# VH-VL binders against q0atu2, part 5

Target 1, 119 residues: q0atu2
Amino acid sequence: MLDKKARIRTSREYRNVFEKGKRLSGRFLIIYYVENALDNNRFGFITNKKIGMAVIRNRIKRQLRAIVREYQGQVKNKHDIVLVARAGIGKSSFEGMEKDYIAIMKKAGLFARNANKID

## First folded at step 7 (VH-VL)

Design ka7
Fold by OpenDDE, look of step 10:
Structure ka7 (fold): chain C 119 residues (1-119), chain A 119 residues (1-119), chain B 106 residues (1-106)
Amino acid sequence: as target 1 above (119 residues)
Amino acid sequence: QVQLVQSGAEVKKPGSSVKVSCKASGYTFTSYYMHWVRQAPGQGLEWIGYINPSTGYTRYNQKFKDKATITADESTNTAYMELSSLRSEDTAVYYCARTDEWYGYMDVWGQGTLVTVSS
Amino acid sequence: DIQMTQSPSTLSASVGDRVTITCSASSSISYMHWYQQKPGKAPKLLIYDASYLESGVPARFSGSGSGTEFTLTISSLQPDDFATYYCQQYNDYPLTFGQGTKVEVK
């Protein structure tokens, strides 16, 4: 699990990312990201009912948190990043989600050029 | 049921202003962004801007930045759009439409408000 | 701005026909949304995120595509389907719509 300090927790914090940040869409994810004034990155996760039942939404969030945690050390510092799950993610494999995350983060310039899966 | 009800048709003189209202019901007003879209007679759809009712944050199409002012009143679940310095070219049906704060589809629309600008 | 171009602008068809509408974006976008509008009525959301049917939309409607090319398909046109259809992108601001495709009776 992500540390508390690495989480976007308040509605105000989420809205700040949406309103002031940049937006980039992937196959299964939309990311909103903005620089923060902290010494650490913070992550948020958004799903809605179109993703599926509550158990599905919770599973998706859990999987996304796992992915984010795995690559956390490869993300550029001082960013608030919100991951928004798109409708199709419910039918995606974990590997598919991971691939999409990596692709979109690289495209956003938030990953190092040689970011790879950490074994 | 979820619905958006707009104010009635308006007939205005050039140079005047008009304020169109959009009252929301059947859902949490502050959980969705309210967009405004214009449709001139026989033409397509043009995005004007949106407001986040929970914060008052607005984003405008550059084309309408000096034409439209979007506001919202949480206490009445009503969004407003004011058009200033009306010209004949502003004659159109104006729609309000809600969008999930993180997604980009407009799933509920008002019935539209015809604004006619004529000498 | 991202320009959206629909093809064709007008389409004449008969009940039972398979109808295909294409929307081309001036730059690559992630997903496309589709709306239906009848005369004197507000647009109605049909498909979101390229291929997902909005609640209450008949299964004869479908969407596909990626990148710069997206398609709306009506497998068997019904009398209730004669209308104007619009595609829309939410990839970048300002939000933009296609010019519309009018599906009319042949």
Scores: ipSAE 0.223, ipTM 0.811, lowest interface PAE 2.2, mean pLDDT 92
Fold by ESMFold2, look of step 10:
Structure ka7 (fold): chain C 119 residues (1-119), chain A 119 residues (1-119), chain B 106 residues (1-106)
Amino acid sequence: as target 1 above (119 residues)
Amino acid sequence: QVQLVQSGAEVKKPGSSVKVSCKASGYTFTSYYMHWVRQAPGQGLEWIGYINPSTGYTRYNQKFKDKATITADESTNTAYMELSSLRSEDTAVYYCARTDEWYGYMDVWGQGTLVTVSS
Amino acid sequence: DIQMTQSPSTLSASVGDRVTITCSASSSISYMHWYQQKPGKAPKLLIYDASYLESGVPARFSGSGSGTEFTLTISSLQPDDFATYYCQQYNDYPLTFGQGTKVEVK
């Protein structure tokens, strides 16, 4: 589970990322990201009913949280980052989501050089 | 149940202004962004801009920045678009459309408001 | 701005025909939608994220494509399908639509 401090909490915080941030699209994910005024990163997760029923949406969010936790030590600080599940994500494996996340985060320039995977 | 109802057709003289209303019902007004789209006679669709109805934040197509002003009133669940300095080329049907900001689906549209600018 | 160009502008077809409409983007995009508009009515969401049917849309409609080229296909045209179709990108602001494809009776 992500630490409470590393979570985007309010609708206003989420919408700030949408309104002020940059956007990149991958196969299964879209990320929105913006610099924040904190010392740390915060992550948010978006699904909707078009993705599937609640059980499916909850599993996708758990998988995305696990992926984010695994690589959070590689992410440059001071960013609010929202991961948006695309309609096709239900057909992806965990490995597929993971590869997509890595690719899109590298393309966004959000991984620090020489960063290592958090165990 | 979810519905957007727009104000009636307007006939205006060049140089005047018009304010089109879009009343939302059947959902939480501030949970979705409201967009405005125009369609000139026999022509396609052009995006004008959007508003975040909870904060009043707006984004405009640069083409319409000096022409259109988008507002919202939470107390009446109504979005507005005012067109200033009307010219004959502003003759069009103007639509409001609701959008989930993260996915960009215009999934509910108003019925349209015909604005005719004529001498 | 991303320009969306539809082809053809007008398409004459008969009930039962297979109809294909194309939408080309001026630069690579990965996030776009299709709308249907009947005369005198507002547009209606038809397909989202290129290939997923909106609720209540008949299975004869399908969408495909990636990068700069996208297609909308009606496998067997029905009388209810005579309308104008628009693509819309949601990659960059300003949001832009194709100019429309009118599908009319041959």
Scores: ipSAE 0.779, ipTM 0.906, lowest interface PAE 0.9, mean pLDDT 92

## First folded at step 9 (VH-VL)

Design q24
Fold by OpenDDE, look of step 10:
Structure q24 (fold): chain C 119 residues (1-119), chain A 122 residues (1-122), chain B 111 residues (1-111)
Amino acid sequence: as target 1 above (119 residues)
Amino acid sequence: QVQLVQSGAEVKKPGASVKVSCKASGYTFTEYDINWVRQATGQGLEWMGWMNPDSGDTGYAQKFQGRVTMTRNTSISTAYMELSSLRSEDTAVYYCARDLGYDSGEFYFDYWGQGTTVTVSS
Amino acid sequence: QSVLTQPPSVSAAPGQKVTISCSGSSSNIGNNYVSWYQQLPGTAPKLLIYDNNKRPSGIPDRFSGSKSGTSATLGITGLQTGDEADYYCGTWDSSLSAGYVFGGGTKLTVL
């Protein structure tokens, strides 16, 4: 689980990201990202009912949190980032989600260090 | 089979705009980004930007910011690249290329259009 | 002028081995997988190597790729006359202006 300080928790925080942030869409994910005034990054996760039943949505959230946690050290600092799961994500593999995340984050220019695990 | 078929050669005057099309077939158009790469005569490849056919999101090389516009028509699986304020230095062959970034998390172009020659001369 | 640096030309006789280097920085080759493209005269580029060392279907095993640190290398063994072409390395650059970058290209001449 992500550190408490690394989470977007309030509606106001989410609203700020949606209103002031940039938006990029991947195959399975949409990310909203904006600079914050903190010394750390914060992540938010949204899985709407279109994703599926609560069990599925919770699974997806767990997987996305795992992915974000794995690569959080490579993300440029001082950003609030909200991940919104797209409808098709429920049928994707974990690896597919991970690759989608990496690709979209790279396009956003949010990776500061090597995101590749193995060359 | 995957194919990218581009529009024909263009001759433009300085200051004009050019819009090149790239029609995709053989795969789901909206699932892969289209990139544009140009190559001046006798020169190397130069990446111009990417376009997500699903969302319409784009990312342009800094060199072309404000001068390039990448769009798409999903109903006909066609990507477009428009370059404005043309100058002689824009004379080049322009390629569209499919990006496998979403499948791999890495960016490379597995299929290319045949290229479109754009000549800018007074 | 290109973000990635390649030798402008290399040459060898048929049957020989050649290597083409591609040097970059931490923000590109250091952080991302490298791809190589072959461009025969008058044709569009063709993907030759992806993910540093993987070959697409149809690419013979005479072609190989490797990456170390901020540099990549393309190897061609058993050189054939048909290998005469321009070769480009490419990768994603994770700098402030994220985007794809190519090497300057290397002209391979088969003697």
Scores: ipSAE 0.913, ipTM 0.957, lowest interface PAE 0.5, mean pLDDT 95
Fold by ESMFold2, look of step 12:
Structure q24 (fold): chain C 119 residues (1-119), chain A 122 residues (1-122), chain B 111 residues (1-111)
Amino acid sequence: as target 1 above (119 residues)
Amino acid sequence: QVQLVQSGAEVKKPGASVKVSCKASGYTFTEYDINWVRQATGQGLEWMGWMNPDSGDTGYAQKFQGRVTMTRNTSISTAYMELSSLRSEDTAVYYCARDLGYDSGEFYFDYWGQGTTVTVSS
Amino acid sequence: QSVLTQPPSVSAAPGQKVTISCSGSSSNIGNNYVSWYQQLPGTAPKLLIYDNNKRPSGIPDRFSGSKSGTSATLGITGLQTGDEADYYCGTWDSSLSAGYVFGGGTKLTVL
């Protein structure tokens, strides 16, 4: 699980990322990211009603948290990062979300270490 | 079958701009990023940047920041690369290529355009 | 000087085996999967190997790839005169400016 210090918690914190941050879209995800003044990264997760019922949205949030936890040690420090689920993410697999995350994080320049896993 | 067809050769003077087109067919244009790669005569391949045709997002190699613009028109499945303030060193063949990053989490170019020769001379 | 280092040329007789090296760093080959591209004279590059060692459909199994540490190797057995081409390794580089990088290319001559 993500540490409590690695969570974006308040509406002010989320607003800061959306207003001051950069935005990059993948196939299933959009990331917003901005440098913070902390010694660590923080992550936030957004699912809107367009992607499905509450059960579906909660499953997607759980899957995205698991993906972020898996790769969080490879993210360049001092960033606030919000993952926004796109409409249609419900048709993706866990592996599809994972590969999308890896691709957009690489294109954003946010990975400092190898995000790929050897089987 | 996947195909990328590029616009024809261009001859330009120093200081001018060039815009190369790349028309995609045989797949859903918005599902994969288009990259641009150039190659001067007798030289190696040089990556210029990527463009997401769904969002319009781009990422440029630092060498080309401020001089390159990558765009698209999704209604005709066409990507564009525009390079401004041309110099003789920009004489090269320019390729568009499709990357599979969203499928794999790794970047490689499975289909390439035929190339567009741009010659910059006075 | 390319971020990824390849020998400028290599040669061998028809039917023989050759290897082409590609040397990089932890920010590229060490942390990312490697692809190889073949460029026949006067043509666009063609994907030959992806994900370090996988072949796209239509690429014969006499072409192989491997990776160890920060180096990658393309192997070609049963050399044919039609294999005469330039070969490029390529990978993502996760350094500060993040982007794709190619090796300098290797000209293969089949004598």
Scores: ipSAE 0.697, ipTM 0.896, lowest interface PAE 1.4, mean pLDDT 91
Fold by OpenDDE, fold request of step 13:
Order: C-alpha cells, then structure tokens, then sequence
Structure q24 (fold): chain C 119 residues (1-119), chain A 122 residues (1-122), chain B 111 residues (1-111)
C-alpha cells in the first residue's frame, strides 16, 4: 500500500484539494489535483455509495491504490491528487481503470515520465 | 459503423466567428473524447484541442486558448467547435476526430470527420 | 514549427521500401506512444499505425512502425502508387500545456 506520507488523510486536506484544485473527468475517474507545499505527492481516494456495496467500493479502492502505486514514481511531484470513482467503474476491468487513470493524468499534465508499461 | 459527419463549408469575414458541428454515430458518444484538428491549405495538421462529451471538460492548445470553444449536445451526439476573432490565417479545413485515450491510455484518432472548409476573407 | 520533426518529402519507385522518420523529445515521443496517419490527396487523415507499431484493421502489413528513444519510424515496403500521400506522426506531449502534437508531415512520392 501507499506510504503514509503519500496519503491524503484528513478532511481538511481533502477539502483543500476540492476547493483549490483543478478537476478533470475521465471515463471511470474524476481527479482533483492541486500543488502542495511538500516534496512528495499525496493521493486520496473516494468511492461513494453510487459505486455499489461496501465490498465493491473496497475492491475499487484497493485497485485504484494499486494503480496509483504502480505509477506514482512517474507523477510530477508536489501535488495533492484525489481520485473519485465514477458510477460505471464497477463494471470496468482493472486494465480499464488503469488506462483511464493514465489518460486523465496525461490530460492533467501530471506525468513526469513515461507511463507506458512497454514502450 | 463509426461515423463523424461535419457541417458544411463556411465563409466568414475577419473578426467574425465560426461554429463547426460534428455529429457522431455508430458508438456511444459520451465515452470518447472528440478532438479538433485543422489544416491550412498546403500545410500540416494542427491540433486544436479535446472535448470530453460526457463532462464537457476541454483542453485547448495554447495557440487557441481564449479564442476557441468546444462544446457538445449529447442529446444529438454532436460536438461543436467555435472559433472567434477570425483572421485570414484561420482559413483551413477543420476536422473532428474520435480519441481512443480512455481505452488505451494513449491518445490517437481512429475516426475522422470529412472536414469543414472555413474561408476567412475580407 | 511542428513539435515533431519529419522530412518534408521522400520518394521511391514501386516495389521499393521507404522509411519516414519522426523526431521528438522526452516529453512527447519519449513518454508516449506514436501514431501515424496517412492522408491521401483531398481526403481526411486516416489512422495508419498506433501504439508505435500496431496496425488498425484494414491496414496491410506493408506498413510498419517502430520507436526508439525520442524518435519513431514509419516503414513502407512494396511501395505502390496508391501509397502516394502525406504521412504524419503524432503523439501526446506530456508538458505543462499537455496536448496532442503532430509532425510537419512527409510527402511520399512514388516515382
């Protein structure tokens, strides 16, 4: 799992991202992102009840954390990024989520280096 | 089959605005971004921006920021590109194109409209 | 002026092989897959290659793509008269002003 320092953990931190950050929507994800005053990135994850039952929400959250962890080293530093799962994400494959994440992060200009697994 | 059908040719005066439409069919309109690309006569392709038909989010090339507006009407699966403050240099063929970014994580355009000729002359 | 650099023109006789280069930087070709588009005279561009080396359905295997570092190459073997067209490389640019970028285009003439 993500290091504690790489996690958005408090309501205040989340609120800051939502109020001051930029918003972009993908097919399955919405991201809110804002620069922070740290030397590292922090990630937050939101899976609302519209996603499905708790077991589904927890699965989605685990999958999103796995995706973020996989690509975190390629994300430009000094950002707080909140991932909000959209309603249709429950029907998506892990790969689908991953590609959506990559696409939306690229649109946000948040990748510092190659995000492709096989280039 | 996937199709993008664009509106007809436009002739405008300098300073005017033009709004080109792109009607999509053969797929779920809201699941794929629409990009706009133009090509001046005898010149290369120039990317203008993307529009997410579901959210309405847009990203414009810096060159066109403040002058281009990309919108959509989801009820009729139609994307629009409006370019204001037209100048002679805006004379070009304008294309809409479907983006496969969400499916692949890579942006590329698999289907294109037939193009719309926009002529700006005094 | 194009972000990606292509030779303005290439030419070869029917049956021969041609290559078209596309040079970029770390923020575009270096970080993203390259696509190629064919534009026949008076027509809209057509996707020819995606993901560096993949062909869409209907594209013959005479067309190939490759990528190395910050450069990409389109290869066309068994050149046919119908291949005479403009070819453009394109890719995403992962910069502050993130967006898609095209090469300047290469005019292929079949001699």
Amino acid sequence: as target 1 above (119 residues)
Amino acid sequence: QVQLVQSGAEVKKPGASVKVSCKASGYTFTEYDINWVRQATGQGLEWMGWMNPDSGDTGYAQKFQGRVTMTRNTSISTAYMELSSLRSEDTAVYYCARDLGYDSGEFYFDYWGQGTTVTVSS
Amino acid sequence: QSVLTQPPSVSAAPGQKVTISCSGSSSNIGNNYVSWYQQLPGTAPKLLIYDNNKRPSGIPDRFSGSKSGTSATLGITGLQTGDEADYYCGTWDSSLSAGYVFGGGTKLTVL
Scores: ipSAE 0.920, ipTM 0.958, lowest interface PAE 0.5, mean pLDDT 95
Fold by OpenDDE, look of step 12:
Structure q24 (fold): chain C 119 residues (1-119), chain A 122 residues (1-122), chain B 111 residues (1-111)
Amino acid sequence: as target 1 above (119 residues)
Amino acid sequence: QVQLVQSGAEVKKPGASVKVSCKASGYTFTEYDINWVRQATGQGLEWMGWMNPDSGDTGYAQKFQGRVTMTRNTSISTAYMELSSLRSEDTAVYYCARDLGYDSGEFYFDYWGQGTTVTVSS
Amino acid sequence: QSVLTQPPSVSAAPGQKVTISCSGSSSNIGNNYVSWYQQLPGTAPKLLIYDNNKRPSGIPDRFSGSKSGTSATLGITGLQTGDEADYYCGTWDSSLSAGYVFGGGTKLTVL
């Protein structure tokens, strides 16, 4: 699980990301990202009912958190990033989700310069 | 069979705009980004940008920011690249190419269009 | 001028082995997989190698790729006349202006 400091927790924090952040869509994920005034990144996760039943949504959230943790060290600092699961993600493999995350994060320019090798 | 078929050659004057089309077939158009790459005569490949056919999201090389617009018509599986304020240096063959980034997390182009020659001359 | 540096040309006789180098930096080759493209005269580029060392279907095993640090290498064994072409390396660049970058290209001449 992500550290408490690394999580977007309040509705206000989420709203700030959606209103002021940039949006980028992958195949299975949409990311909203904006710079924050902190010394660390914070991540939020959204799985709405179109993804499926609560059990599915919770599974997806766990998987997304695992992915974010795996690559957390490569992400440029001082960002709030919200991951929104798209409808098709429930049928995707973990690897598929991971690749999608990496791709959109790269396209967003959110991996740090001189970061460790991703794969 | 995956195919990318581009529109025909264009001749433009400086200051004009050109819009090249790229029709995709043989796969789900909206699942793969389309990239545009150009090549001046006798020169190397130059990446221009990517376009997500599903969302319409784009990312352009800094060199082309403000002059390039990448769009799509999903109903006919066609991607478009419009380059404005043309100059002689824009004379090149322009390619569309399919990106497998979402499948691999890495970016590479497995299918290319045949290329569209754009000539900018007075 | 290109972000990735390649030798402008290489040459060898049929049957021999050639290598083409591709030098970058930590923001591109250092952090991302490298791809190679073959461009025959008057044709569109063709994907030759992806993910540093993987071959697409239809690409013979005479073609190989490797990556170390911020550099990549394309190897061609059993050189054939049909291999005469331009070869480009490419990869994602994770700099402030994220995007794809190509090498300057290498012209391979089969003697």
Scores: ipSAE 0.911, ipTM 0.956, lowest interface PAE 0.5, mean pLDDT 95
Fold by OpenDDE, fold request of step 13:
Structure q24 (fold): chain C 119 residues (1-119), chain A 122 residues (1-122), chain B 111 residues (1-111)
Amino acid sequence: as target 1 above (119 residues)
Amino acid sequence: QVQLVQSGAEVKKPGASVKVSCKASGYTFTEYDINWVRQATGQGLEWMGWMNPDSGDTGYAQKFQGRVTMTRNTSISTAYMELSSLRSEDTAVYYCARDLGYDSGEFYFDYWGQGTTVTVSS
Amino acid sequence: QSVLTQPPSVSAAPGQKVTISCSGSSSNIGNNYVSWYQQLPGTAPKLLIYDNNKRPSGIPDRFSGSKSGTSATLGITGLQTGDEADYYCGTWDSSLSAGYVFGGGTKLTVL
């Protein structure tokens, strides 16, 4: 699980990201990202009803958190990043979500280190 | 099968704009980014930018920032690349290409259009 | 000037082996997988190698790719006349301005 300091937790924090951040869409994810004044990155996750029932939404959220944790050390620091699950994500494999995440993070220029696939 | 069919050759004067189209078929248009790459006569490939047909998001090479606009019409599965303030140096063959980035996490182009020749001359 | 560096030309006789190098930096080849494209005269580029060393369907095993550090190499064995073409390496660049970058291209001549 992500450390508490690495989580976007308040409505105000989320609003700040949505209002001041940049938006970028992948196939299964939309990311909103903005620089913060901290020494660490913070991540938020949004899964709404359009992606499925509560059980599905919770599963997706767990999977996204796992992906974020896996690549957390490679992300440029001092960013607030909100991941919004898109409607089709429920039909995607974990690997599909991972590749989508990597792609959009690369497009956003948010990776500071090698984010190559694990062979 | 996957196909990218581009519009015909263009002849423009310096200062004018050109808009090249790329019609996609054989796959879900909105699931793959379209990239544009050009090649001047006798020269190498030059990446211009990417466009997400679903969201309309774009990323342009710095060289073309402010001068290139990539758009799409999803109803007809067509991508567009408009280049303004044309110069003689813009004379080249322009290609659209499908990107597999979302599938692999790595960016590479598996299908290409046939190319569109754009000639800029006085 | 291209971000990735390739030799402008290579040549060999039929049946021989040739290698084409592609040199980059940590922000591109160092951080991303390399792809190779073949462009026959008067045609659009064709994907030849992806993910450093994988071949798309229809590409013979005479073509191989490898990557080490910030450099990549395309290998062609059993050279055929039909292999005469331009070859380009390409990869994503994770620099400040993220985007795709190509090598300058290598013209392969079959003697």
Scores: ipSAE 0.920, ipTM 0.957, lowest interface PAE 0.5, mean pLDDT 95

